# Designs tried in a protein design chat: VHH binders against WD repeat-containing protein DWA2 (DWA2). Part 7

Target 1, 350 residues: WD repeat-containing protein DWA2 (DWA2), of Arabidopsis thaliana (Mouse-ear cress) (q6npn9)
Amino acid sequence: MQGGSSGIGYGLKYQARCISDVKADRDHTSFLTGTLSLKEENEVHLLRLSSGGSELLCEGLFSHPNEIWDLASSPFDQRIFSTVFSTGDSYGAAIWQIPEPYGQSNSSTLECVASLDAHVGKINCVLWCPSGNSDKLISMDEQNLVFWSLDSSKKSAEVLSKESAGMRHSLSGGAWNPHDVNSVAATSESSIQFWDLRTMKKNNSIERAHVRNVDYNLKREHILVSADDESGIHLWDLRKTKFPVQELPGHTHWTWAVRCNPEYEELILSVGTDSAVNLWFASASSEHKTSESPVEASRQRVNPLLNSYTDYEDSVYGLAWSSREPWIFASLSYDGRVVIESVKPFLPRR

## First folded at step 21 (VHH)

Design AA3 (from J3 with S99N)
Fold by ESMFold2, fold request of step 25:
Structure AA3 (fold): chain B 350 residues (1-350), chain A 115 residues (1-115)
Amino acid sequence: as target 1 above (350 residues)
Amino acid sequence: QLQLVESGGGLVQAGGSLRLSCTASGRTYEMGWFRQGPGKEREFVASINPSGGSTYYADSVKGRFTISRDNAKNTLYLQMNSLKSEDTAVYYCAAEGWNYGLDYWGKGTRVTVSS
């Protein structure tokens, strides 16, 4: 399966599960994605949206030895990114550098600048510190969180701290709080856990089954959005986590990922195993709370679904807004199809 | 740990049909069928996404085999029609659990196609 005619498409030769916005690219709207192939060498693709916004071009194609299950671009250096990889019994996570000049179109060798080798099991994600310091990372396996300091000049990563979350939680991913660099949310089968990186202890949790993904709102400092398999999408005010402040239906099957828009605080995207991308308008605000804001059932609701993008042939697992052009997003379905869409028709007058 | 148990294998005449089942002990995400013929390496047969709405087939079985799943019963199926002698193999069920990757495998069920 290769890209379709709706939206701006790009086809990977193989299955794929991860895509990342290249936030540090100030000149182009760019994304990184990686492949899943058991029998052939894997690839990292650097994709750029053309100047007219009509085509998605491969600016770089890089070999990677293992299947790539998670990938994240450094928020501060467009040449630096992480991969989480696993093939058979081989697993790991590493930090890579794209060689200069930027955007070579031929396959070339990535430079490994650090390996994140403090884990005793498969690594599920790597999180980059979103503000303040470009040299801090979190990596997670099912049971452990590891906090790292990356030194680019020495090409090394040092463990700052490591802590067990316990066997019963099965950590799967998380998000770094952009409003408090000492706070990380971690997802699991049974909860959302909130960790203080200064102590490496859980200081709060939301008990909820099958939470797949979370994201912090960049404009609403206390709002976290969660996606879970059966119950869809929930918005949380982290000052009062007993009940969500808003619920959105999510998907007709399991909701896999949720992303808050980096500029338009009421826009949320989600993707799911129903082969759809859904765009939502969410009205909850941590800054304009009234005495009735936590009591959602007393309000008459309007339809929060702004649009549904359904021109996909497989589960959609990858999702990234563009920070450079916040009305643009990329999606990635399991068959390796990357699609770029614009939400401009749905933007409120600002 | 998540357990996968295949069933439905057996001896069948060329041109015949057979239905394989795989029952999972818990929730599964991506699932697939693989097979290993005599003296061969294990190979992909078919896969299906968590909702059951998206399916993929190896070229050698396309049009003859149908993968499906019943999520209420945690059961994966492979309907095998127009069987050929080269379909003789042990068939394995594989599944993704909570965390990524096809990490869970059944012990297999044998299919023998006689001429």
Scores: ipSAE 0.760, ipTM 0.893, lowest interface PAE 1.0, mean pLDDT 87
Fold by ESMFold2, last read:
Structure AA3 (fold): chain B 350 residues (1-350), chain A 115 residues (1-115)
Amino acid sequence: as target 1 above (350 residues)
Amino acid sequence: QLQLVESGGGLVQAGGSLRLSCTASGRTYEMGWFRQGPGKEREFVASINPSGGSTYYADSVKGRFTISRDNAKNTLYLQMNSLKSEDTAVYYCAAEGWNYGLDYWGKGTRVTVSS
């Protein structure tokens, strides 16, 4: 499969808003996604890329009672994943186990491992601790962060701590720092907040309106990327957060998600409400200049856009690189279309 | 909080047209029109994505209704043509705010189609 104007498609029969790579699947490149339907039973789809990279196969189809607004596979167990769900006045978040054996069946009921039952409002996301052999989770509603310890064998989750982010912030999501398991970034309508999980205190923030999504660079310890509605994509050196070290144009409408490549530290993907996926090369110049020159980002005049994937009919809301095949990504548009693309033709190293 | 105000409803003869408007007090993401006829549950009519580039319609209104939005004015529209008596309902504007879900609703505007 090569990058370009077309990719491998898979259609859900309902609207959909979230997709996750199955990072713990060492044997296949696979993804999880879920549906939004008010009238029909909802579904979780386990999708596997064929060995030749030519087809997406549904390896599992599982019933889910509510609309699925966020979904994340456990980085440590390919059978374990979280959903955030809401239907009418019903809401929640839960941890699920895919039943044994794995295989294609028409429909089956997921086994609930734990309910994340400490929120008093709609839950926006669940974040898994990205490193170590850890059963740690963060969940967020509009005002609160809850830090959990998961015990899969006892099918329970225990609150380790809970804290309010403040009434004027509407938290929407975040990312767990892969270089510091005690650090979480939380996004909101007014800022990016940085939390220390040992104290549950906000120890820094970047004041920026409408930050939708953030991701940490897996190879560059201090680099965070952010997506915001009108201002596009920004790269931040977390040692000096007064100004971004680089800005990318983003999308012709709002940028919805941004993902750093897990292997190629200069590659960034973004998706937006302009129905596009954009592949960026983000060389923030030398690390010396990044730490010393707050205006250095304006000196990058070359076009950092490597490719734009535009064969979508609706806003693209979901985005995941494959950890197993880091030149592969999945995207998800709101109409339920999953697309797999390869970025091999655009790899920045020659 | 985000507020939505519909306008443009009224009495119209079958085969006629109306244009509904919905003004939002702030930023909106996904938006849609819903309706509730006499003695019926509320039903989906049409939706539109944040850019205005993607639209969806219930089968009962396809080809007759057109949804659009003007993001500079924070306004959603529904152009209703070839109206039928079955289109008689209170029409509601709904929007997604900062966080997911169509959580914000207007009070509705009444459309009555006479035969």
Scores: ipSAE 0.762, ipTM 0.896, lowest interface PAE 1.0, mean pLDDT 87
Fold by OpenDDE, last read:
Structure AA3 (fold): chain B 350 residues (1-350), chain A 115 residues (1-115)
Amino acid sequence: as target 1 above (350 residues)
Amino acid sequence: QLQLVESGGGLVQAGGSLRLSCTASGRTYEMGWFRQGPGKEREFVASINPSGGSTYYADSVKGRFTISRDNAKNTLYLQMNSLKSEDTAVYYCAAEGWNYGLDYWGKGTRVTVSS
């Protein structure tokens, strides 16, 4: 059954890689996305799902001077977001503010609130503090972590601390622990590194090759999910990091990103260079009830893959759950196609 | 550091064919071919996603050129058919490494199409 993608589509003019949930928008299901254009002018799109959930509308179109490789909406202000962008010779990162009112005019310009200019190397990631001190953020380049305090009123960001991860590790991204505001996971080519922001020290690591992306489970403390290029998806209990608690096959090519559902602890989305989005049911409960009965064991091997969305023409790089409507997600393929989809049929029966 | 080495360039008559190769020293993600003709700016020729399932072409080469890749060999290819004098250029391979962006470039291989 070629399940025709019931998703709502939106097309960007240019290639794109990044999409973010606008978490601070409590009134609307909204997403921010940025473009990759070889041309001088790029775009940030504020997309809003209609009240009826039937249309994805561009609420705002904003000019961005550089190719956008990463984009993250702040958790405390729907108008504030960060981008990582190419400058031709290098990469930079900045905090932006969307002007009011929102408009569809290409003439709308973003206000630069702060530049994250503490990096000498290629900056590749900006993480916002998920809770508590919402004005805190982390940036990473290939070798360094920088901890920042943002003052929106002063339009400045101050470096609180900086630390090197060492030359042996090429950092590529990370996730902020929602259960511990002092803990961040950083991904590298060879490991997941866990950093304490109070001390700016690495306190633990998981040695795994080609971990592309990680995400924390929002409902289960100590659960981290990783997307690994060739080895698929791994669920980790951070209390016991020697082996993953669960392994999922991921994608038919490379698994690029993974996102834990904000409400449903067992639902995970992944995207890959096989041009697909996969919805997984993952239970970290190691209690393999050794059901003694071979017959019961055979029934319980529920295929962890709940659904696969394959109506994409290129690699899917962007992925975001809606925090407002946790059964809705946005995906972004490299060709600039945004798709909004509902997983409502797959929600666990309460 | 990821290294890219182009090969396969040379002199070819108009209407002829040539196959370029680009060998990477390691894993690559997005890849593409660019070219720079005499007195011209570098221009996009073709790109290919990591799986090889999606390809893009400049209008000027569409239908004549085919980009492909062999990930097992870490090699990118450009099959060029029906070559024209306008295709004369140094062809460059570009690749995305572990981190974002087409940051790695080859030294180029020269293609000369004679009338």
Scores: ipSAE 0.893, ipTM 0.955, lowest interface PAE 0.5, mean pLDDT 93
Fold by OpenDDE, fold request of step 25:
Structure AA3 (fold): chain B 350 residues (1-350), chain A 115 residues (1-115)
Amino acid sequence: as target 1 above (350 residues)
Amino acid sequence: QLQLVESGGGLVQAGGSLRLSCTASGRTYEMGWFRQGPGKEREFVASINPSGGSTYYADSVKGRFTISRDNAKNTLYLQMNSLKSEDTAVYYCAAEGWNYGLDYWGKGTRVTVSS
């Protein structure tokens, strides 16, 4: 069965690594993506799923001065987003505003709201506070975390606090805890670090090699999912961090990123350098009922892999669930291909 | 810090072949070859994704050069066939490390194609 890609495709002209759900858009299912071009002017694309769900349309195309390595839409304003970009000699990060109105403005120019210029090292990540009412954000370089307050009216960002994670750890990214606005997870080549933003101290860590990406379960408190290059996907109970509560095999090459579904707590998406997207069913039920009954042991270990999407020609690096339609996700392969797909057939039966 | 070391450069006659190697001191993700000829700017030659399943080439080398990698050996290769005088350059290996971007570069290996 040639599993014909039932997905809706959109092609970027250049290579790309980052895609983000526009969470603040309550009227449309929309995504932002940015390009990687060494020679040409880079672009930010605002993509919108048609009302019928049959087409992905470019609602806005904006020029961006540098290669975009990270992109994140703000949760409080659909026009506000952050980028991490290469400046040739270094890396920078900035907050941008899309001009009004969408698609009607001849202005293809983004307005820079603020530069995140507190970093000396290679900045690699910007995280927005998950609270839709917060103008707070975190930026990370290889060794430092910076906590910011954004004032959109003044077009400025103020450093609230800054702390070093130490020289031994190369920070690569992280996630903001949706259940605790004072908690952030930071990933490094050797660990997941948990930081308290009130004290700017690391209060805990999980020692694991090559943790590439992490995401919090939005429905279950204390559940964190990690993508590890070679070891696959791990579900963690943050109350007991010595061992993962569940392990998934991940990808046939390196697992790059994971995303927990915003509505369905058991659904996880992952992407990898095997040029695939995997949909997983993961149950963090700690209740290992030691039921002694041999009969219950035969509960057929249901294959946790629900589906695999393999119609990509390059590594898949970008992944985002829609917050508006939680059965829809967007993926981005390195060659600049965006695919929108529905997981409706795999939704848990209520 | 990730280090890249190129090898395999040398003198070759037009129409000949050469194989370049780039050895990395650790794990690499995206990798590529670049070259800089005399009096020219550095230019893209070829790139390869982490798995080796996807490759890209400059138009000037397409069909003649082949990029490959051995992740077990942390080594990148460039097989160069049907070499031309225009291919004379210092060839540089570039790699993405743990963090994003092609931030690591080798010192280069010289390839000279004689007529």
Scores: ipSAE 0.892, ipTM 0.954, lowest interface PAE 0.5, mean pLDDT 93

Design AA3 (from J3 with S99N)
Fold by ESMFold2, fold request of step 25:
Order: C-alpha cells, then sequence, then structure tokens
Structure AA3 (fold): chain B 350 residues (1-350), chain A 115 residues (1-115)
C-alpha cells in the first residue's frame, strides 16, 4: 500500500502535474499520469484499480522523452492519449498509442500517432471531443485555439481551423461542452471565453480575473463550474451569465482545478495549492424549481463542504473522477503522489 | 511582464550565514532557487509551492538552507546557514507565471564563501 491515511496510494518517484481518467476502458477503472523529471527520462504510468478496489496497480510504464504538463486519455480508445510537453527552450503536443500486449514479451514503447505542431507558443492543453466517437481535438497556446481532425488509421492530424483569442487574454485551458460539441470554454487571466467551433468566433464571455479551470456539468445542460485564484469556485447558468448562481469558498489558498461528477450532478471536487482536495455539494441547479420550498433550499446550502482530504505533502494539481465508477476519484500532488478515494460515505444511499 | 530581482549576495566566512531575497514584479506560482558554481553546471537548490507550505531541497543543502516566501511582498527568500566553500556560486531565482513551467529567471546574485 502506497496511499495516504485513508486512500489508496501510488508514487511516481518524480514531480508530476497531470492525471486523466481512462474513460474508454470499460473493463477496469484506470488512470493515466506522467512525470516532470529533470534528471531522468520521463514516464507515463497506466494505473488500474484492482478488482476488489483495494490497491492501485501499475499496468503499464512507458518512456516519454519530455516533461509532461498535460495529459488526456481519448474518450473513444483506451490506448490513445495526448500529452503536452516542454523541452526547455521548445514545446510540443502529441498523440500516443499504448502498445497491445503480445502473447510473449514485447516492447513497452509508445508510438507517436501524430504531432500537433500548428502553434506559435507553448501549448497549454489538448481537449478531446467528448462524444465518444469523435476524432476532433482542440489545442491551445496562450493566444490561439487550433481545431484538429485526427485520423487514427492514417496516423495523422490535420488542422481544420485556427483562431487568435487576442493578446489581452492569456489562455490557459478549457473544457469541451458535452451537450454541444460545437462549443468550447477557454480559461484565461481575464475571462472565460465561449467559442463556436463552426465559426471559430467567441460568442460570449464572462469577465473574471485569474480563472484557472472550468468544467461542464454532465447532467445539467447549462451549468458550468469555474475556479479562480482569489474567489474560489463559482457556478454559472450559461443562459444568464451576468452573475454566478452559486459561490463556494474553494481553498485556503488558490483553487487549481474543479471537476463535476459525471453521475451525481450536485457533487463537485476541487484541488488547490493549499495541499487539499475538497468535496462539495452544490444545490444551485435544483434550487430553481418553482415547486421547491425556499426554506429547504436555504438549509441545503448551509454547509456545502462534504469533506476535505488533507493528507498531502504538496500542492494538489491533478484531479479526475472515474467515469466507470463515479464515486471514485484520483488526485495527484506535485510530489508525484496519486491517491484514490471513494466518496460513497457522503452519498445518502447507493 | 514578470521580472525577478535577487539581492543579498556577498562575501561571507565559512560557517557563516547569508539571506538571499528575490522580489517579483507580479504574481508567481511555483518558485525556486538555483545556483551555478565555478566550472559547474547550474543546479537545483530549493523550491517552494505557491502557498509557501511545501518545500523541497537538494541533498547538498538539506538542514542548512531554508526557502520561504512572503506572498504579501511578492518576495522569495533563501536563508543559508553553516556555509561551506562549495556553496560559492551565483544564485538565481526562478518562478512560474500564469502558464506552466519555470520560465522567469533573475540575473543572479553572487555568493562567495571564504576561509
Amino acid sequence: as target 1 above (350 residues)
Amino acid sequence: QLQLVESGGGLVQAGGSLRLSCTASGRTYEMGWFRQGPGKEREFVASINPSGGSTYYADSVKGRFTISRDNAKNTLYLQMNSLKSEDTAVYYCAAEGWNYGLDYWGKGTRVTVSS
């Protein structure tokens, strides 16, 4: 056992910044993560939760030539994933394929399926279209969005379109709308921008400083959650973006990432530079029903923090729910420690 | 644009102490100290997370050096105690800005440890 006091743990040996759910693995609960090693070759670790759910096993260990700053598993193929990486004075993003096990021993090397080389600056993230049968990707640098079509059979990626977000907005990441594959949210130092991929134009924005991360609610078509450095966590109804519909305190330092639960629409996880993971119950989406009592709605929002996981030695930067087992999440702290936790104790009955 | 300015270097007797400072012109995230000794490559010394709550040290300085930060002043510190001749180097402050990676570096401050 490698975990903290309550969770199932796994150590990467090196600093690390990113972790992803292997959503396309329908047989096991799995995660991909990667390292930030200065002295050694970098590594991608494929981690599988054991059948009994009691330990985290390294199912695959793959060499990666550069420090990995972002990583995302393909929603349609469990062997396909993207990395965003840096090599000191240069940068890149690529699509990789995990080798299939051979009946006898075989090489544990990654195949580079495609390079995403249409950027003018350091790449911040790669977003996969969430439809599960889409070959579409978005990549972002500080100023630009690039829309790609991936052909896995030909092992190529083609630019479909590219657009500048403007020099006053430093893009840092985003999320693809699971309810409208033509819509992407992009985060920046000054705003959350909403882009229409058919036109590659920004059609709305929420002006707010230092927005680090956003995520769409998978069950509520118009609900977006955001994290920003100073003000914590905000929930937005995208039909009425002048003010947030709910605010949560976030962290005692900066909130780095937020993730909506894929099945339990009121559950939100956050991680921060205070070395904590916080589990929230956000009732705002259900509080707009005309038949609901104001008293019960008020009581539901009295204490939105369900739990705080604090057994970490460094900032927590990585966060992923399991889509296969939506009561399970993985966290990753900067010292390379992966922790798996279950939120079942905080569910009424399941 | 984020700028980093180190100060506090100078001559010091072996066994003595120095305190280095690095003032940032704006918001910083991960920060660290690096050094380059005579005839050596630049090497990691210490790092600290954005809140100041988590620190990491190279083995050669553990127990002797302490990294800290004052976020209200945008200032990073390195307290160097029990100095040795091998600590003689130019010390550099490095920081992460809005986007990932230690992309911002100061010009350095020189530390010389004499007998």
Scores: ipSAE 0.741, ipTM 0.885, lowest interface PAE 1.2, mean pLDDT 87
Fold by ESMFold2, last read:
Formats: structure tokens, C-alpha cells, sequence
Structure AA3 (fold): chain B 350 residues (1-350), chain A 115 residues (1-115)
């Protein structure tokens, strides 16, 4: 069998669990990632793809006091991002500002702009509202959702509302609906929950064990993609959630993350604990079937897997498409390896 | 609510072998073994990813200890060969549950290595 590297690599010295596209960077294709180290101070790396596309450059290296378990760049300001962190008994989430001009390659301590300190337990994720003028965020612990307004002038975050999701549902993450800013999907051990932010009430759910990750399709208003540990990847039409409209196999172990492509509405990436990245083509029509039976949801027998990237030595936990160059993605494996790949070979010709 | 129960500890002569087991009451993700020797701080021994495909070892045990897992039985193992007196410790199983971090710990199993 043949082996070898297939992408542009960048190595962190420590384990790592999270990576984010810097969507607000209109000049470069950039990513943010952070480390997990107990022995040494943690790091946030700002990475830029070179103009020739041949190298991933560290444009900024910033100290962070705690292990970074989740990280998200603001969709509206390339210097602003959130971290979720936990080290020992210390935990939190905070909003940070890069203290020097974006793209400077030197080490500096991050400026903490706001702390998200309304939680009584370990925080699992922070979601940024995808709307252009929004300064709104959601943060989640195992039992609670907190809805925030970030005040840029005062460098503070104000709680707008807070609600319990229930003791049996361990919330782990979610996605903000880009087609309805009042709607958030939250993942848990037992369900996907759909929350109305105007009321802070759960108005729908899909009962399904071990849903790790969800993502909304940016081009197909009613389509949500989910990943769960054992049964892979499912596409849902949110107008009728009794059965998925399409199923994809996922990974040979657990599927950890899924991401819909921001421009090519039929492309889906996934990563898993089998140390692989899989690229999928979801062949459903522009209007998804409204079938009440699982037989119609399973009727597709075409091979939707376009490519499998398997040259990783540990579980792949991080995944981000580039919004600026939508044929480019970054992956992050637990050993701290960032890999940039282009999916252009798998796109149809013009 | 996730519970971890270690077993397999005991008294063994130097150069001997033991196999430790840790049974989880539910699904686990990242897992590892840690130990605390007499008068010492708790230290890392070995870890394994959810699929079992990636393993890591402390320098003091490399080549002598092997970590593995049986996901169908929710069980983690530590095969300890060529035991030394320095390996005498209480051995703890630790696991990541649904949400991140090694938050779940067993009560430990004692291993004593005699000359």
C-alpha cells in the first residue's frame, strides 16, 4: 500500500481540539487554533495560507492561560474570537481581542474583552450569531443555555436570558440557524433540540442518541446535517423531522464533526475518531422528500464518498471550511497536526 | 454518573506481570491510566483514543506496559510486564465522558512489586 502526506501541514507542539475559520478576514485565508497543555502555558495560533497556496504560516502566536477546548472566530471582526477553556477545577469562556495588527508574527498576551460568567458548570461551546450587525452569542453548559449581548464600547457581555434544558440532557454544542437568527440547534446525548431565542423554549426535538455535531446548510434553508457516534451522518428537512431525508455512512469509528460547504451546497465534510476526514456528495434533489417512512430515507445506494483523507495518526476533532476560498478546508487531529486540503479535484468542471 | 471500576491489582515479584482492567458503566471517549506511588504525586502512565488506534506512554513505562481497550465491553486494560519496585502504586482509571476532559475517575487498584 502507498502512503504519504496529501496536504499542507502545520504542527502544534501540544495536543489540540479546536480550529476555526477566520470568516471576517477578507484579505487572507486564515484559521485560529488552540492548544491543550497542562505543563506549559497554552497557545493560540493564527495561521494564514500563503498567497501561492503552498505554505501555512503562523501570523500570530498568543499566550492563553488554560487548555482550550473550543474556539470560534467572530464572523464580523477578524481580531475577535471566543475560547472555551478548562484546566483542573478552573473553567470558563471568554471573548478575546488580538492586541496587535492582524497577521503580525510575534508572541503577545491576549486582551480579555469579556468573560461569559453566568454559568455554574463547565462550558461546552460558544456560538456567534451569523447576522451581519449582530453582537449576540449563545453559550452552553451541560444543562443551560445563556443568550448574551456583547457591548463593544464597554468591552463587556450582558446576559439577555438564561434557560435550563433539563437535567437528563447533557448539552454539548450546536449551531445557529443562518436562515432564522431566532433559532438555535443544540446537541445532547439524547436529542437534537431546537430553541426559539425569543421565548428561550425548546419548540422541537429529534430524539436520537449520541448526536455529536450539527451544521446548517447555507444554501438549502431547511436542511440540517447531523453526526452521531454509531449511525453516521444524517440530513434532515426541518419541516418534517420524523425521519432523515438522507443517510451517509460517516466513519469506521465515531463521527465527530460535520460541516456543510458554504458555496457548494451538496458538499459535506466529516471527521472522526477513526483518524480520517471524509468528503461527501449529498445527491438529494433541490427539494427534499417529505416521506414518513425510513425506507424512502434509505433508498439511495449511490456511493456518496468522494474522497477519504487517512494520513493522520490520531483522532481528527477539528474541521473548518474556508469561507473566503470555499474549496479549501482545514482539519486538526488531536496530536496537534493542522492540515490544509483543496477539494478542487472533486468539483465539476466549469 | 459515569462510574469506573478498576480490578487486577495485587502483590507480584519484580520481573513479573499483571493485567489491570477498568470497566465503565457507560460510553467513554479518551481514556487513560494514572498512578500514585508511596509519598509521590499522581502521575500519567498511559492513554488511548476512543477507537483504540492511538496510544501514549510515560517514559518510565515505555516498552513494558501496553494500554488497550475493548469498546464492546466498555473495558480498558493495562498489561504490565517486567515490573519493577518503582511501579508500586495505586493505579487509577480515568475517562472522558460525553463532554470534554478526563472528568471521571475510579477509586484505584493497588499494585505492590516486591524484590
Amino acid sequence: as target 1 above (350 residues)
Amino acid sequence: QLQLVESGGGLVQAGGSLRLSCTASGRTYEMGWFRQGPGKEREFVASINPSGGSTYYADSVKGRFTISRDNAKNTLYLQMNSLKSEDTAVYYCAAEGWNYGLDYWGKGTRVTVSS
Scores: ipSAE 0.743, ipTM 0.882, lowest interface PAE 1.0, mean pLDDT 87
Fold by OpenDDE, fold request of step 25:
Structure AA3 (fold): chain B 350 residues (1-350), chain A 115 residues (1-115)
Amino acid sequence: as target 1 above (350 residues)
Amino acid sequence: QLQLVESGGGLVQAGGSLRLSCTASGRTYEMGWFRQGPGKEREFVASINPSGGSTYYADSVKGRFTISRDNAKNTLYLQMNSLKSEDTAVYYCAAEGWNYGLDYWGKGTRVTVSS
C-alpha cells in the first residue's frame, strides 16, 4: 500500500531548516518559513492554509538578505517575527515586520524592527515570551543568554540582562517555560540548563548528552520533552529530574526536534535525520498504580508511535503545530519541502 | 573545537580516480566538499545529510563523483572517477558541528589532474 502522502505540499526554491506557527493569526492557519541559500537572496514565505484545508498558499514572499537558520513568529503580532541568520563571517539576529497589506504591497521587503546585536558569539536561537502580552524575548549564543525588551513603536530592542552560561557548555537552543515566564530551558551538548530570568542564574540542570531540542508541555505543568540525537525522546518531570518519566525511541537516525501539542497534552511530534515525522502518544501518568491486577497488566502496551510520515527526501528539521488548529502541523525538510498534515484520526477520544 | 582533516589528494592522470577522505575530531551533521581551482572562486562540489541518505552534487561532477560518510568513524569521503583537468583544485571539507551551519573547514587537499 503505497501510503500516498495525504499531506499538502509546498516547495521552496532553496534549502531550509526553520518553520514557525503564526500564533497571533487567529483568523487563519499560517506558517512562516525561511530559506538557506549561499548564492542568492534568501526568502521568507508566509504560508496559509486555505479555508477548505485543501491547499497551502503563499500569502507573502519576502526578501531576506541572509541565510536563515532560525525563525520564530511573535505571539503578540502576526506581522512580527525573528530570524537568526548568517552574515558570512558571523551570525546575527533581528526582529522583522511584514509590510501591510499581505500580498498587495509591491513591497517584498521586510522592515527591520530591531537588531539583536549584543552577541559576540554565534547566535543560535531567539525565544519569544509565551504569554502573548509580553514584548520580551531571549537570544542565545554558544555561551550567553541575553534578555531583551522589544519596543515596536521605537523600533528598538533593549538589553535587560545578560549572563554567561560558562565555557563548558555550548548552548544550542532552548524553550521558554509557558507556565513560568521567569524560567527558560537552555540546551547544550551535555545538559539542559534551567535559568531564572529574574536573577539570571542557573537554578538546575539535567545532565544528558546531545540534547538537541526541548519543548514544554503546554497543558501539563512540570513536563519537559527533549529530543536527543541518539537516545530518542525523553519526557521529564521537572520536579524529579534524576530520571525521565518516559522514554520514546525517537527516530531511526538522529532525533532533531520535538513539539508538544498545544491542546492535546498526550500528543508529541518529532522530526529526525531519518527523513521522517513521528506522531507519539505519551502519557506521563506517574501513577504507577501498582494495581497487581493481571488484567491491567494486559493493557496491550499500546505502541506509543501513532503514525510515521515518511514521504520526505531529506532530513526533516522544521516542525510546528498550529495553535489555531491543534490537529494540524507543518513540517519542513532540508530540501525545502513544506508539508501540512492533519492528525485528526489519531486524536484521543474524549 | 571541531577539526577537519582532509587526505587523499595527489597527482592523477586524466580519466583516473581518487578517493578523498575527511576525518572529523567529533560528531558532524551536514557535510560537504568544496573546491578551489587556480584563479577561481571556491565552488560547491557535493553535500550529504547526517544519515547519508540524501546527497547533492554540482552539475560539473554529477555522475562522476560520489559523496559518502561513515558516522562511526567520523569520516567523509569523496570518490572521484573520470577525473578531468578541470577538476584540478584544492578540495575542502566542510561540516556542521553542534551548532547549525557549515562553520568548520579543513585545510584542504590538493588534487592535480594531468592531461
Scores: ipSAE 0.893, ipTM 0.955, lowest interface PAE 0.5, mean pLDDT 93
Fold by OpenDDE, last read:
Structure AA3 (fold): chain B 350 residues (1-350), chain A 115 residues (1-115)
Amino acid sequence: as target 1 above (350 residues)
Amino acid sequence: QLQLVESGGGLVQAGGSLRLSCTASGRTYEMGWFRQGPGKEREFVASINPSGGSTYYADSVKGRFTISRDNAKNTLYLQMNSLKSEDTAVYYCAAEGWNYGLDYWGKGTRVTVSS
């Protein structure tokens, strides 16, 4: 029984790695994705799920210079988003605005709102402040964090602060703490670093090799989830960082990214280079009921894997939950395939 | 810093075979082979994803070349069969390291196909 992919598909012309929920769109379930092309011209696609949920439509197609390696939609304006891109000799980052009006038939040119040009090193990540009212953002290169203020009216970004993480760590990305706007987690090859943006100092770190990606639980304070290449998925209580509170096996090859569900605190999605998306049930319940009997402890190991989506032809690198419809997620495989899926059957019974 | 070292190039007769290797000093993610012939621009030959489960080929080498990788050995391979004079080039290995992009390149290995 070829479990027919119940998902809705959309094909990009080029390879791709990044997809983002358009959080600021309250009327539609929408996603932004960017392409990787060896050619100078690349594309940003605004995708919208139809009202009936049966079709994924390209609402807008926009030309973008160079290969897009990171893309993030701003939380405050559905037309504003950031990209990290290659320039041939280096990498850059910029803030873009989708022009109005935009339609399916018209390739429109993106307006550059601001360039994030404070980096000497290879920029690799842009994070937006999770608070929908903030025009703050962070960019990272291999060694530095830069804190920015965006002025959309002036079409400029101002550096508020800059700090070096040191040469010992190659920063690769991070996540902004939704529970504390002054806290950011940065990932490196050897650690997760926690930075205070007020002081621009590292307050704490988790020493762990090959942490590729992190995401904060939106409902549970102090819970961070990490994707590690070989060791899978780890849930961390930031109050006790010596050991993870839970470990998930992740993927059959390398785990690339994790995303916590915005509404359902126990649901986690992951993607990997095994060309799969996994849906996990993770309960940080500290109550280790020491069930006395080793035999009963073995039986109750509920397989935390709820579902695996395997209808991909290449590594899955992009992943985003819908903030509007928290049971919907978008995934992106390297070959440029976008898939929308519903996890409704797996939602906890209220 | 990630280093790539190509090997296996040489002189081969048309219709012959060669196997190229690229050894990386560390973990690599996306990898690929490129080549540059005399007086030509560098061109894509083949690519492979981290698991080795997905491969892509230029039309000019499809069916003749096979890209593979051994992650345990940090090595990329290119099996080249049915070589043609047009395949004469310096072959370069490219790899994605910890950070995004094919930013690491080898020095290349020369393949010469004689008629």
Scores: ipSAE 0.892, ipTM 0.954, lowest interface PAE 0.5, mean pLDDT 93

